# VH-VL binders against q9nrl2r1430to1533: the designs that were tried, part 162

Target 1, 104 residues: q9nrl2r1430to1533
Amino acid sequence: GGVHELSAFEQLVVELVRHDDSWPFLKLVSKIQVPDYYDIIKKPIALNIIREKVNKCEYKLASEFIDDIELMFSNCFEYNPRNTSEAKAGTRLQAFFHIQAQKL
Key: E = the ipSAE of ESMFold2; O = the ipSAE of OpenDDE; V2 = 0.75 times the mean of E and O plus 0.25 times the DockQ between their complexes.

## First folded at step 11 (VH-VL)

Design J19 (framework fv_erenumab; at its last look DockQ between E and O 0.54; V2 from the best seeds 0.00; counts 0 for: pae E 2.9 > 2)
Fold by OpenDDE, look of step 12:
Structure J19 (fold): chain C 104 residues (1-104), chain A 121 residues (1-121), chain B 110 residues (1-110)
Amino acid sequence: as target 1 above (104 residues)
Amino acid sequence: QVQLVESGGGVVQPGRSLRLSCAASGFTFSSYAMHWVRQAPGKGLEWVAVISYEGNDKYSVDSVKGRFTISRDNSKNTLFLQMNSLRAEDTAVYYCARIPYYSRGTYFDPWGQGTTVTVSS
Amino acid sequence: QSVLTQPPSVSAAPGQKVTISCSGSSSNIGNEYVSWYQQLPGTAPKLLIYENNKRPSGIPDRFSGSKSGTSTTLGITGLQTGDEADYYCATWDDSLSGYVFGGGTKLTVL
């Protein structure tokens, strides 16, 4: 609770969430909707989880934050074929992330 | 061919129970989450319940909670809906429907032809 | 009453274009794929559009779907008499932890 100054991590998460291609990543995949997802993906993560970790100051290094973001994309590409909307969105969002991450 | 066939509908009095079945064929039933959707006479579609592919997770609409139970027997490729304490407002055609594999599971395909449940005094 | 809002009815003459809107919120259409269903009189619903704008096999390109923000639209061009039916939008709702349908739109071909 309360108003806090946005850190670089917080700001980047906000930008990722606001991106048009963030929709596959906003929340964890539903095991009801995608029954086999968690059989394949063993380290699930999403932007809402990453945001919570940022808010709780769980990232001590920029590399830890970047690792979670990259894991999120890795999961997407592992589960989704390249021709899917999710994979295409992931590709674009990851490119955006890589540009923004240079500022960290 | 992927096919869903509902059965078990009928006319019952309020307070009674009814068990619906949905026989699946043409696909690996155990790999798919399955749903029940109903439609009251002259009304729109209403989602009723969903069950995960192994049956470990279930959700249902509030209006049927405590009365309806969704289940499945993957060895028989069959989906069930146990309906207890039936009410007049439960009168509807009940459809079973599949959510596709490797998707975000936000659409139903295919649908069965439905089985009619009528609850009346 | 329905979580997703559709116009109760639309009408047009054969050959014309019609659009059917479906309005939701951030907890459903805003964050989830939308699907559309056609229900001919006396029949079960049939998948018409999935994942916002994709057509299943057998669905002609006269049918299209689009999504923007918390709303989606079904488009039908070259309207035919056989298109007279009820149309429903649907999606998952995070807040309800369930699937939701629009109230349905009756399309009348004049």
Scores: ipSAE 0.258, ipTM 0.794, lowest interface PAE 1.5, mean pLDDT 92
Fold by ESMFold2-Fast, scan of step 11:
Structure J19 (fold): chain C 104 residues (1-104), chain A 121 residues (1-121), chain B 110 residues (1-110)
Amino acid sequence: as target 1 above (104 residues)
Amino acid sequence: QVQLVESGGGVVQPGRSLRLSCAASGFTFSSYAMHWVRQAPGKGLEWVAVISYEGNDKYSVDSVKGRFTISRDNSKNTLFLQMNSLRAEDTAVYYCARIPYYSRGTYFDPWGQGTTVTVSS
Amino acid sequence: QSVLTQPPSVSAAPGQKVTISCSGSSSNIGNEYVSWYQQLPGTAPKLLIYENNKRPSGIPDRFSGSKSGTSTTLGITGLQTGDEADYYCATWDDSLSGYVFGGGTKLTVL
């Protein structure tokens, strides 16, 4: 929970946002664009929401931050079939996250 | 073969109503969100409305909101567009289209052949 | 009300190459996948390109798509008279919460 950890979370979120495979995760899925999404996904989340939570000091433990990132990937794999561009991007970004999260 | 076939277009006077139909075949209709797109004579394409798998969620663009209602009957593999209070500006070819799966900035495939609506006095 | 800007027309001779541009902003092309459609006179639009650069089955490799920043381009090589059509780009616009199409480009061959 300290200032050091919040800086580390912010850095990691920025690296995720800058990654080429972040596009499915930058913002919440629109109900107009994908009207069935929220019937399937009960706990929606995206990088912009996670970044806001970091900036508002809502993560007290590194595990809480990691859980939100993992929820984001879990939602992607639950909604999107494995052969979709979204699922492939999610697989690559999750691998990148796991490497970077070792610093936390 | 995946196909969409529109019907129900015609010539009507301003203020009247039409109901368009789109018959789907060759795919599991109830597993896809469906869309209406229109094209005025000599103009480009304009997205009009979308409906979720079971019809519980619907959206239409502001220019037709309150006048047009999208609906579906999954037992008949049919998509509908109820058009009330028609205006001259609604004159267009109306296409139904499917978005095959979620993708940011998604694409339409297939398209129906269209049905023509002419609103004139 | 062109959210996506295309040139109104483009022309080239048979066998030549043509490129059709589509310019948007960070709320649409800059953040979303782009698709391209061919519309022959009197027919429905036909999907040519999806997810910026992918071709559906049956579309020849003469047709290609590319995206850079807030702009996208449809490329057509080995032009044929049968390519005379209107071409439209399309994407999602986050600010409008809706699907948007370019104004269309009329391609004339010869």
Scores: ipSAE 0.552, ipTM 0.841, lowest interface PAE 1.6, mean pLDDT 90
Fold by ESMFold2, look of step 12:
Structure J19 (fold): chain C 104 residues (1-104), chain A 121 residues (1-121), chain B 110 residues (1-110)
Amino acid sequence: as target 1 above (104 residues)
Amino acid sequence: QVQLVESGGGVVQPGRSLRLSCAASGFTFSSYAMHWVRQAPGKGLEWVAVISYEGNDKYSVDSVKGRFTISRDNSKNTLFLQMNSLRAEDTAVYYCARIPYYSRGTYFDPWGQGTTVTVSS
Amino acid sequence: QSVLTQPPSVSAAPGQKVTISCSGSSSNIGNEYVSWYQQLPGTAPKLLIYENNKRPSGIPDRFSGSKSGTSTTLGITGLQTGDEADYYCATWDDSLSGYVFGGGTKLTVL
């Protein structure tokens, strides 16, 4: 919790956004582009939403921040079969996140 | 063999209505969002509308908003396009099309053969 | 006119190689998968390339796709008379919240 912890969350989110495999996760999936997404995924989340929550100090615990990022990957793997480009990007970005999160 | 077959095209006067149908076979129709795409004579392809798999969510291109309504009957494996207040610029071949996978929805496969709508004075 | 820009026409002799360009923006090609469609005269469009560079089953490997930045290119080697068609690029556009097609490119084989 405090200002220093929130600064670390912001830095980690910036590194995720800059990663080449962030493209499926930058913003919420469009309901027009993928009309059935929100019938399947009940707790949608994306990097732009997580950044906003960090900026508004909505995370009370570091575990809540980590849970949102892991939810983001879990949604990807639930919606997309493993052989899709989206799932492969999720696997690589999640591995990168786990490495960076060790520094927290 | 996944197949889409359009029908209901014809020649109509401006301001009138027409309803297009698309019969689907060879796949579980109720599991897919469905689309209409049109092509004016001598022109390119234009996306028109999409409907979600249960029919609850519908979206269309600005040029037809308020005039065209996409709908579906999953018990009959049929997609519809209700076209009201038709204008000369709506003259086109109308295709129904599927986006196969649940993924990001990036390509159309298959396409129907098309049905022709001509709006003329 | 079209949010995706293609040359109106290209031509080449049988056996030659051609490329067809398609230019867009960060709201479409830059952040979305591209697909290409072949429309033979008097027929419905047919999927040729999906996910930028993948071929569906039944499409010969002399057709190829690539993407760089906000541009995509369809390549055809070993050009045949049967390749005379209109070719369209397509993608999702986030700013318009809709699918967009290029204006089409007419390929003629001399």
Scores: ipSAE 0.358, ipTM 0.793, lowest interface PAE 2.9, mean pLDDT 90
ESMFold2 (binder alone), look of step 12: mean pLDDT 90; pTM 0.914

Design J2 (framework fv_erenumab)
Fold by ESMFold2-Fast, scan of step 11:
Structure J2 (fold): chain C 104 residues (1-104), chain A 121 residues (1-121), chain B 110 residues (1-110)
Amino acid sequence: as target 1 above (104 residues)
Amino acid sequence: QVQLVESGGGVVQPGRSLRLSCAASGFTFSSYAMHWVRQAPGKGLEWVAVISYEGSDKYSVDSVKGRFTISRDNSKNTLFLQMNSLRAEDTAVYYCARFPYYSRGTYFDPWGQGTTVTVSS
Amino acid sequence: QSVLTQPPSVSAAPGQKVTISCSGSSSNIGNEYVSWYQQLPGTAPKLLIYENNKRPSGIPDRFSGSKSGTSTTLGITGLQTGDEADYYCATWDDSLSGYVFGGGTKLTVL
């Protein structure tokens, strides 16, 4: 907990946002963009929401932060077929996240 | 066959109102977001408004906010654009277009043939 | 004065290749899918490319899309006289909370 973990979460979110494969994850999926998304995905989340939660000190444990990031990837793979650009980007970004999360 | 047919255009004086309709056929209208896009004579395409499949989420270009209202009647497979306080710069061909919901694509397919609105004295 | 910048015109001979550029920013092309449209004179626009580089059924593989950073490009190979049209890029813009079209590019096949 505390200040160090909060700083580490912010740093990791910034690294994810800057990654070339972050484009599917930067913001919540709009009902305009993908109307059936919210019929399929029960707990939508995106990097902008996660970063806001970090800044508001809503994560008390590293596991809570990791769970939200993993939920984001899980949603991607549930909605998007394996051969889509979104699924491929998600696979690469998730691998990057798993390496970086070892710092937490 | 998937088809969109616009109607309701015409010649009106500045400050008056028109209501455009777009009749959809050949697909499940209630499952798709719908757009209005316009094109002034000799000019490019300008997006006007979008409405979600259920009708609760709406977005429009700033120049028409407070004047134009997008709506739909899923029981009649019809999209509407209520245009109030019309100005000369609203003169354009108005197209309706479907938003397919395949992944996170931002695109318009199909398009209607368009209906012409001329705001003139 | 468009948010997305396209050259106003491009020209090439039959059988040649052209590329039409579309430049934006991080609030649009940099974080969102792009689509391209063909508009023949007196007709409604027709979808050519969606999700950056995918073709709908009926569009020949002479048409291709590519996206890099905040820019996208439409490529047309084996130019035909029937390709003379206006071409538009389009995407969502986060800052405007709306869709934007490029200013359009008139293609002439000489």
Scores: ipSAE 0.006, ipTM 0.606, lowest interface PAE 9.9, mean pLDDT 87

Design J20 (framework fv_erenumab; at its last look DockQ between E and O 0.80; V2 from the best seeds 0.55)
Fold by ESMFold2, look of step 12:
Structure J20 (fold): chain C 104 residues (1-104), chain A 121 residues (1-121), chain B 110 residues (1-110)
Amino acid sequence: as target 1 above (104 residues)
Amino acid sequence: QVQLVESGGGVVQPGRSLRLSCAASGFTFSSYAMHWVRQAPGKGLEWVAVISYEGKDKYSVDSVKGRFTISRDNSKNTLFLQMNSLRAEDTAVYYCARIPYYSRGTYFDPWGQGTTVTVSS
Amino acid sequence: QSVLTQPPSVSAAPGQKVTISCSGSSSNIGNEYVSWYQQLPGTAPKLLIYENNKRPSGIPDRFSGSKSGTSTTLGITGLQTGDEADYYCATWDDSLSGYVFGGGTKLTVL
């Protein structure tokens, strides 16, 4: 909703992508690289998909945008054991997201 | 001990078929995606194919697509590679290998000892 | 030509150290974990390094890995004659949608 809100979503996604711990989340997990991923994760999402949804104005509410970002993190924690590099990156990026989301 | 043992290699003429097997032990075979990797004589390693843990999802590199089919029988802890329309360039040692569960599975552990396929007229 | 570039060979004396480089691109090493494999003569490859710099159990700490940008390096200190082998780097390549290996580096201990 509104030009300023769309700019805020875009700015936040850009900041997430630039973060050092974004690497597990930039694109959808490859089915060839991880053939079993999509048997476990039913609602896959990644930063490039979220960015495209912002560009297409598909988010009607800020809560919808936040839900997709949180879904991205919950998928990471569901698939990856807590001590993996992916889960640790997810924890750090999620903490960063919560700080940046106060700017919405 | 975690172990992978390949079999079914041999010498065949171009255009013929072979079926490779890989027997797995010492780990829960049905919990892992499985791979074939080959190595031509005096050459490096080339990734060939992968199959998901339940066998539903399969991929093979373009050079063998349509000719090779990866499959598995989880009740017998066995991985297979059906190789049809064999060519001289398919001559290699064929290894089966495992990639662990983690979402960015980028390493192979363990490897089998390999089985040799020679395609020669 | 291999997607990942390694020197074809390297030689060093026992007790010395050696490094083996592996160069790639942003579609592979730049954004993916790297692994290293040792292939002793007549044997299957064995995992030496995973996730850029981690050693599996049983691999001594004289083997090390590092990654910087689109390049990765295997280091071996205290070189032994038993280290004579071919060494391969490997990673996922997103552009090819496949696993790629370097061309291999033959280490000779003189």
Scores: ipSAE 0.481, ipTM 0.817, lowest interface PAE 1.8, mean pLDDT 90
Fold by OpenDDE, look of step 12:
Structure J20 (fold): chain C 104 residues (1-104), chain A 121 residues (1-121), chain B 110 residues (1-110)
Amino acid sequence: as target 1 above (104 residues)
Amino acid sequence: QVQLVESGGGVVQPGRSLRLSCAASGFTFSSYAMHWVRQAPGKGLEWVAVISYEGKDKYSVDSVKGRFTISRDNSKNTLFLQMNSLRAEDTAVYYCARIPYYSRGTYFDPWGQGTTVTVSS
Amino acid sequence: QSVLTQPPSVSAAPGQKVTISCSGSSSNIGNEYVSWYQQLPGTAPKLLIYENNKRPSGIPDRFSGSKSGTSTTLGITGLQTGDEADYYCATWDDSLSGYVFGGGTKLTVL
């Protein structure tokens, strides 16, 4: 049910945030720090945003939640070359997510 | 070889203007955000301004807002710093520096050799 | 006055190991990658360490960086006379929305 799904989403977000490779994803990128980020990434998202959406029960389907998480990773890989620390962290975190998402 | 060469420094009186240039070579200039960092005599380093790859976004430290303008000409591989209403505290060596391509810009590499700006009456 | 705090000076004899500390807060070092720069007398800063502990090409492995919590440390082993310089830590500060530097540390080789 919806309550169980919400709890599952909350728990998964907590696990993602606590992961060692979550640092690129904890919050939105600063446009001062990375001036051209938002010229490239048109649908920015981060774990804090996703967490807020979960808390507000904005996800009606697990697929919607998964889509946002995948968007977060997609943004990372679109902006960051493969050899960057961000992309490497993203790769590992995404793999972790895919394992955990099987429990949803 | 990646290289940055600053120019345009000099001695000016307070209230005057100066335009610094930074000539870039050895890399695709238009693919990098660029920064200005300054160092007052005998003091530490202070970030001054940043400009995005295509020059669409510009930001600067509060102490120079309204007075300094960062810009770039990608066709000429040149970074600029227009300094108006100069003050004594603006006296420093001004460095241009590159931020990594498609990164969170967590470090500067390389740095130019700097150009000296002296504001004195 | 600097957002990041460094000791003003450190010294050691050739061949010895020195460490330079850089202390910040959760809004900077605690959340962001740290870089270190070497500035030889009369020269421009040069990148020494980036992303906490990575060395650019050309930087010998006797230079190392580490980060823990809201602090970072630059380590120099096998100290050489040519290492005499000013060293600066740097990072992004979320609260200030700007890049911040330490006050610099003057390393003297005795």
Scores: ipSAE 0.462, ipTM 0.847, lowest interface PAE 1.0, mean pLDDT 93
Fold by ESMFold2-Fast, scan of step 11:
Structure J20 (fold): chain C 104 residues (1-104), chain A 121 residues (1-121), chain B 110 residues (1-110)
Amino acid sequence: as target 1 above (104 residues)
Amino acid sequence: QVQLVESGGGVVQPGRSLRLSCAASGFTFSSYAMHWVRQAPGKGLEWVAVISYEGKDKYSVDSVKGRFTISRDNSKNTLFLQMNSLRAEDTAVYYCARIPYYSRGTYFDPWGQGTTVTVSS
Amino acid sequence: QSVLTQPPSVSAAPGQKVTISCSGSSSNIGNEYVSWYQQLPGTAPKLLIYENNKRPSGIPDRFSGSKSGTSTTLGITGLQTGDEADYYCATWDDSLSGYVFGGGTKLTVL
């Protein structure tokens, strides 16, 4: 009851979160868990942050939403070598995102 | 081959200090965050501390905070754990271990053979 | 007990199979990769499984891992006497902001 009120951005974020390959992207990387992450990645972001921005109506244009999702993938590929599980998950999830984003 | 070798353990009285060393070989030491994990006699494993690959960031578990300091010397491929104000509950085998730079996932590989610290009167 | 719960012991005969459970919560196993370690008496831990179900080179396929929700299991088939050891699960815990290990399970091969 109320899901009809969700924006297209919220629906897309929910689909990304439920995707099997979302695990590297669900929340911000901890600087204690990966202490070198923030020396390499200067603009960190994750699906939980993007979802919060959607819920607060902070995206005024579809391009702003898309830019944040693409930043998330860009960070993944910058930090993680291509042979890692993170990079492989990012590649598959990004492809899924590009298909779904055509609806925006 | 990739290898870690600990040293510096011993028997000390409560309140004393020890410095543990871990010599790394077979990999680019400066490209990995390094960890200390300990194991009390007959007990399980307990993560103690981590240091970033250049030593700029350091974190330790609450039970040793303020008493233990992790450090490294990349020019010597050596990790250190300075242990001050030792308590009986710090009695354990201390292992150094690496978490691979390429993975966010939790796993340690390799492990050193361990060095024994006994805090006893 | 610790935040990750394992049975303290399991036992079986040579050639049989066992599973060792590890139960956590949404702050650890629920959202993080899990690894498993074998510790033979008097030795350092050795990586058996990483990223829930992957084996490093040199670990035979009779060792397997699986994860469901907030729990994970280590499976060992074709038990050998050389498998007598302590087994530990491990993961990251968001609430503690630290790495956590299970309490350990002693495997006895009768």
Scores: ipSAE 0.542, ipTM 0.827, lowest interface PAE 1.5, mean pLDDT 89
ESMFold2 (binder alone), look of step 12: mean pLDDT 90; pTM 0.918

Design J21 (framework fv_erenumab)
Fold by ESMFold2-Fast, scan of step 11:
Structure J21 (fold): chain C 104 residues (1-104), chain A 121 residues (1-121), chain B 110 residues (1-110)
Amino acid sequence: as target 1 above (104 residues)
Amino acid sequence: QVQLVESGGGVVQPGRSLRLSCAASGFTFSSYAMHWVRQAPGKGLEWVAVISYEGRDKYSVDSVKGRFTISRDNSKNTLFLQMNSLRAEDTAVYYCARIPYYSRGTYFDPWGQGTTVTVSS
Amino acid sequence: QSVLTQPPSVSAAPGQKVTISCSGSSSNIGNEYVSWYQQLPGTAPKLLIYENNKRPSGIPDRFSGSKSGTSTTLGITGLQTGDEADYYCATWDDSLSGYVFGGGTKLTVL
């Protein structure tokens, strides 16, 4: 996309990062902190990686940006049982994202 | 009741070996990564090692790497720490502990009561 | 040096309140949940606070936690002689790729 779309992606990523429920998503999961994570999750991603891709103009379409954010949530729900703090944070942040993404 | 009970500590001379055991009960042992944490006399807590659910991944702090090996036997609900080439600096109470696996950044619960290792010449 | 800095000691009278600080950096407290542990003399550490401010079952509401930026605090109100213990903060450190504990704070109830 264009300059306006890149600005919109950056604004949305900043809003996600500032959200109270962003903590599970700020950085890639460490295999030392969570040793079994990469046995289960084959396409790891986090907000810092997504922001880097925005800054490098790697998203050509809004759908590509949305797909990476949705992958991040999908990974969260695949790894974490629904009663965990991570899964609850993911549920709330995903709902917030769906509202904000309507602005794109 | 969720419990961890350590054993295998003792007094040993430098350069010798000890194997610590941690018996788990009251929870599905094979569903949790397990940790060793130690505490030198009059000092604070120091994380030592972690092992994944099935024992495929193991990590330890640099000060014990190559000398200590963490392992587990899920059929016996038991965690181990094999300690080779022991040094005076390894003198500590050794605790096994669980992290609820899906919590990042996170917390140890439960803790065992600890087993004392004294390395003395 | 300890990666997480705590005061070595704190003291107050029964019934009073104390706050124990724990200071870190963006590689640990700034980006991760923190937990607090109580260690009574001769015993194993016991979880007091997890995920910055949550109490496990059985911990009275006299114990509270809070986090701001790269620092966290443990608050204890209505001090009792049975609260005399060492208190440790703990978190994950990205730079070290390991779990880290504060140096510990000895609480004396006079």
Scores: ipSAE 0.425, ipTM 0.787, lowest interface PAE 2.0, mean pLDDT 90

Design J22 (framework fv_erenumab)
Fold by ESMFold2-Fast, scan of step 11:
Structure J22 (fold): chain C 104 residues (1-104), chain A 121 residues (1-121), chain B 110 residues (1-110)
Amino acid sequence: as target 1 above (104 residues)
Amino acid sequence: QVQLVESGGGVVQPGRSLRLSCAASGFTFSSYAMHWVRQAPGKGLEWVAVISYEGYDKYSVDSVKGRFTISRDNSKNTLFLQMNSLRAEDTAVYYCARIPYYSRGTYFDPWGQGTTVTVSS
Amino acid sequence: QSVLTQPPSVSAAPGQKVTISCSGSSSNIGNEYVSWYQQLPGTAPKLLIYENNKRPSGIPDRFSGSKSGTSTTLGITGLQTGDEADYYCATWDDSLSGYVFGGGTKLTVL
């Protein structure tokens, strides 16, 4: 086929996935690894789910995409105390996201 | 000071049952997922089971599924392991252990002193 | 079989340095935190290192951890007779959906 043009959302998700601080966010938290996670977090989400939604054209508005990314960070900060490696990675990745989101 | 103390081990014949207990003190027991880890004589450590802090979610390794049941009583700060249909290969020291909330649960601290289960004819 | 491979034994003299290796794969060490435990004869395991390279309070700085790719090492400097013990690495394995331990390494101080 031809060259596929990436959407703005797809390009941003790819940049997030490739960021060094994406490791807590790449996929859903395992119920076996962290059984308490789903008792506390009621709307789980991760970059692999967001990327799938982008690929299926499920985001009609930029605000819907931004809301899902912000939900992912909100979940991180709700579950993980501020001094944890997860929360620190989330803080840095969220700052990176806010800069990149100016392109939307 | 955080502590875990196991009890309930003993010598039993194959096919019998034992219930292990783990008494927790010095921390908010109901705020932590709890684990059982075992160690066969002269062998290494093997993770066995986990229970969520309210007891809503429970998981155990396939080798003990259907035979072992993990449970807890938060009002008594006590963790349990009900062991049915015991086999010779279940012979081990059984430790209870906590995984802290601070990471995605990647390390065990504290550990109990262990209780010995011997399955022999 | 162990999915995390450790040497069965290591030995060195007092005051020397030893390193204990733990090798895994991308489904465990390659994408997860690693912890290390010391088990003195007849006792329960004790947390020595967590999150790859952090020490809990009370663990001296002569114990260190490092992770590179799919392997991790425990370093012990200024070796003492009281360090004779079994040492275990541990992590989460994504493909097995469970916690896994290395086979253990017996450290002898001669």
Scores: ipSAE 0.451, ipTM 0.813, lowest interface PAE 2.1, mean pLDDT 89

Design J23 (framework fv_erenumab)
Fold by ESMFold2-Fast, scan of step 11:
Structure J23 (fold): chain C 104 residues (1-104), chain A 121 residues (1-121), chain B 110 residues (1-110)
Amino acid sequence: as target 1 above (104 residues)
Amino acid sequence: QVQLVESGGGVVQPGRSLRLSCAASGFTFSSYAMHWVRQAPGKGLEWVAVIWYEGSDKYSVDSVKGRFTISRDNSKNTLFLQMNSLRAEDTAVYYCARIPYYSRGTYFDPWGQGTTVTVSS
Amino acid sequence: QSVLTQPPSVSAAPGQKVTISCSGSSSNIGNEYVSWYQQLPGTAPKLLIYENNKRPSGIPDRFSGSKSGTSTTLGITGLQTGDEADYYCATWDDSLSGYVFGGGTKLTVL
């Protein structure tokens, strides 16, 4: 990625982190709190990991960044039943992301 | 062995209250969402309520909203259903059941043996 | 009436095959996984099929599930007298924000 691309990714991640519905996504799920999570979810990811990848310039294409964000939501919906607060937060945050991602 | 055991059922008059309990053993209770499902005499299964693993999210069927409250105590591996303002149409066998982790593909396994609630004058 | 429609009864002879249908809509079966349950007289329901077509450990392969559009079916081959029971389909309904069961099908093995 270019300078403008890195700035756009950082801005979008900051907007996601500040959103009221980001709380299930801020950090990786704890194996201590949820012992079977990693048996079910094979590619875990969270906003802190995505932000670190942005800061280390590991996304070369907008599609790679978008794929990681979509993986995060996919993991949420795979693990959490639809009527959980986690799944509802994920649904609203994903809709917000889709609007913002139109800039990329 | 994974097991669920219901208790607290009985015969009560309309307008009274009952609290049902479901004791879980043989699995990490705090990692599973839990359900109450009922079955009126000679009738089919009717889902009543669900509570998620941390107790933060709950749903119930409209006919019991405002009267029934689902809750859990993860430190005691116990699920509860507080049933207020009971009506004749609440007469049923009440089962507790476990749900897996997935948001899609949710199903009920295992089931308890049920506890009978009869509301009559 | 139930949101999910099942025939109230079905019957067949030992050794035969039977299918039990369950019909819903786009807000439930059309958009969600389905599970099936067997309830023997006087007992609690038992999981037969989950995620449309998967069997839990201990359920024989003569029980099968399939889903197409807004409908699902439970198939039972090699019928045995011990299969006499009520059978229920179940799923999540987006419009109701809750779980729904079919009305149940009583299987009689003659």
Scores: ipSAE 0.005, ipTM 0.556, lowest interface PAE 13.0, mean pLDDT 85

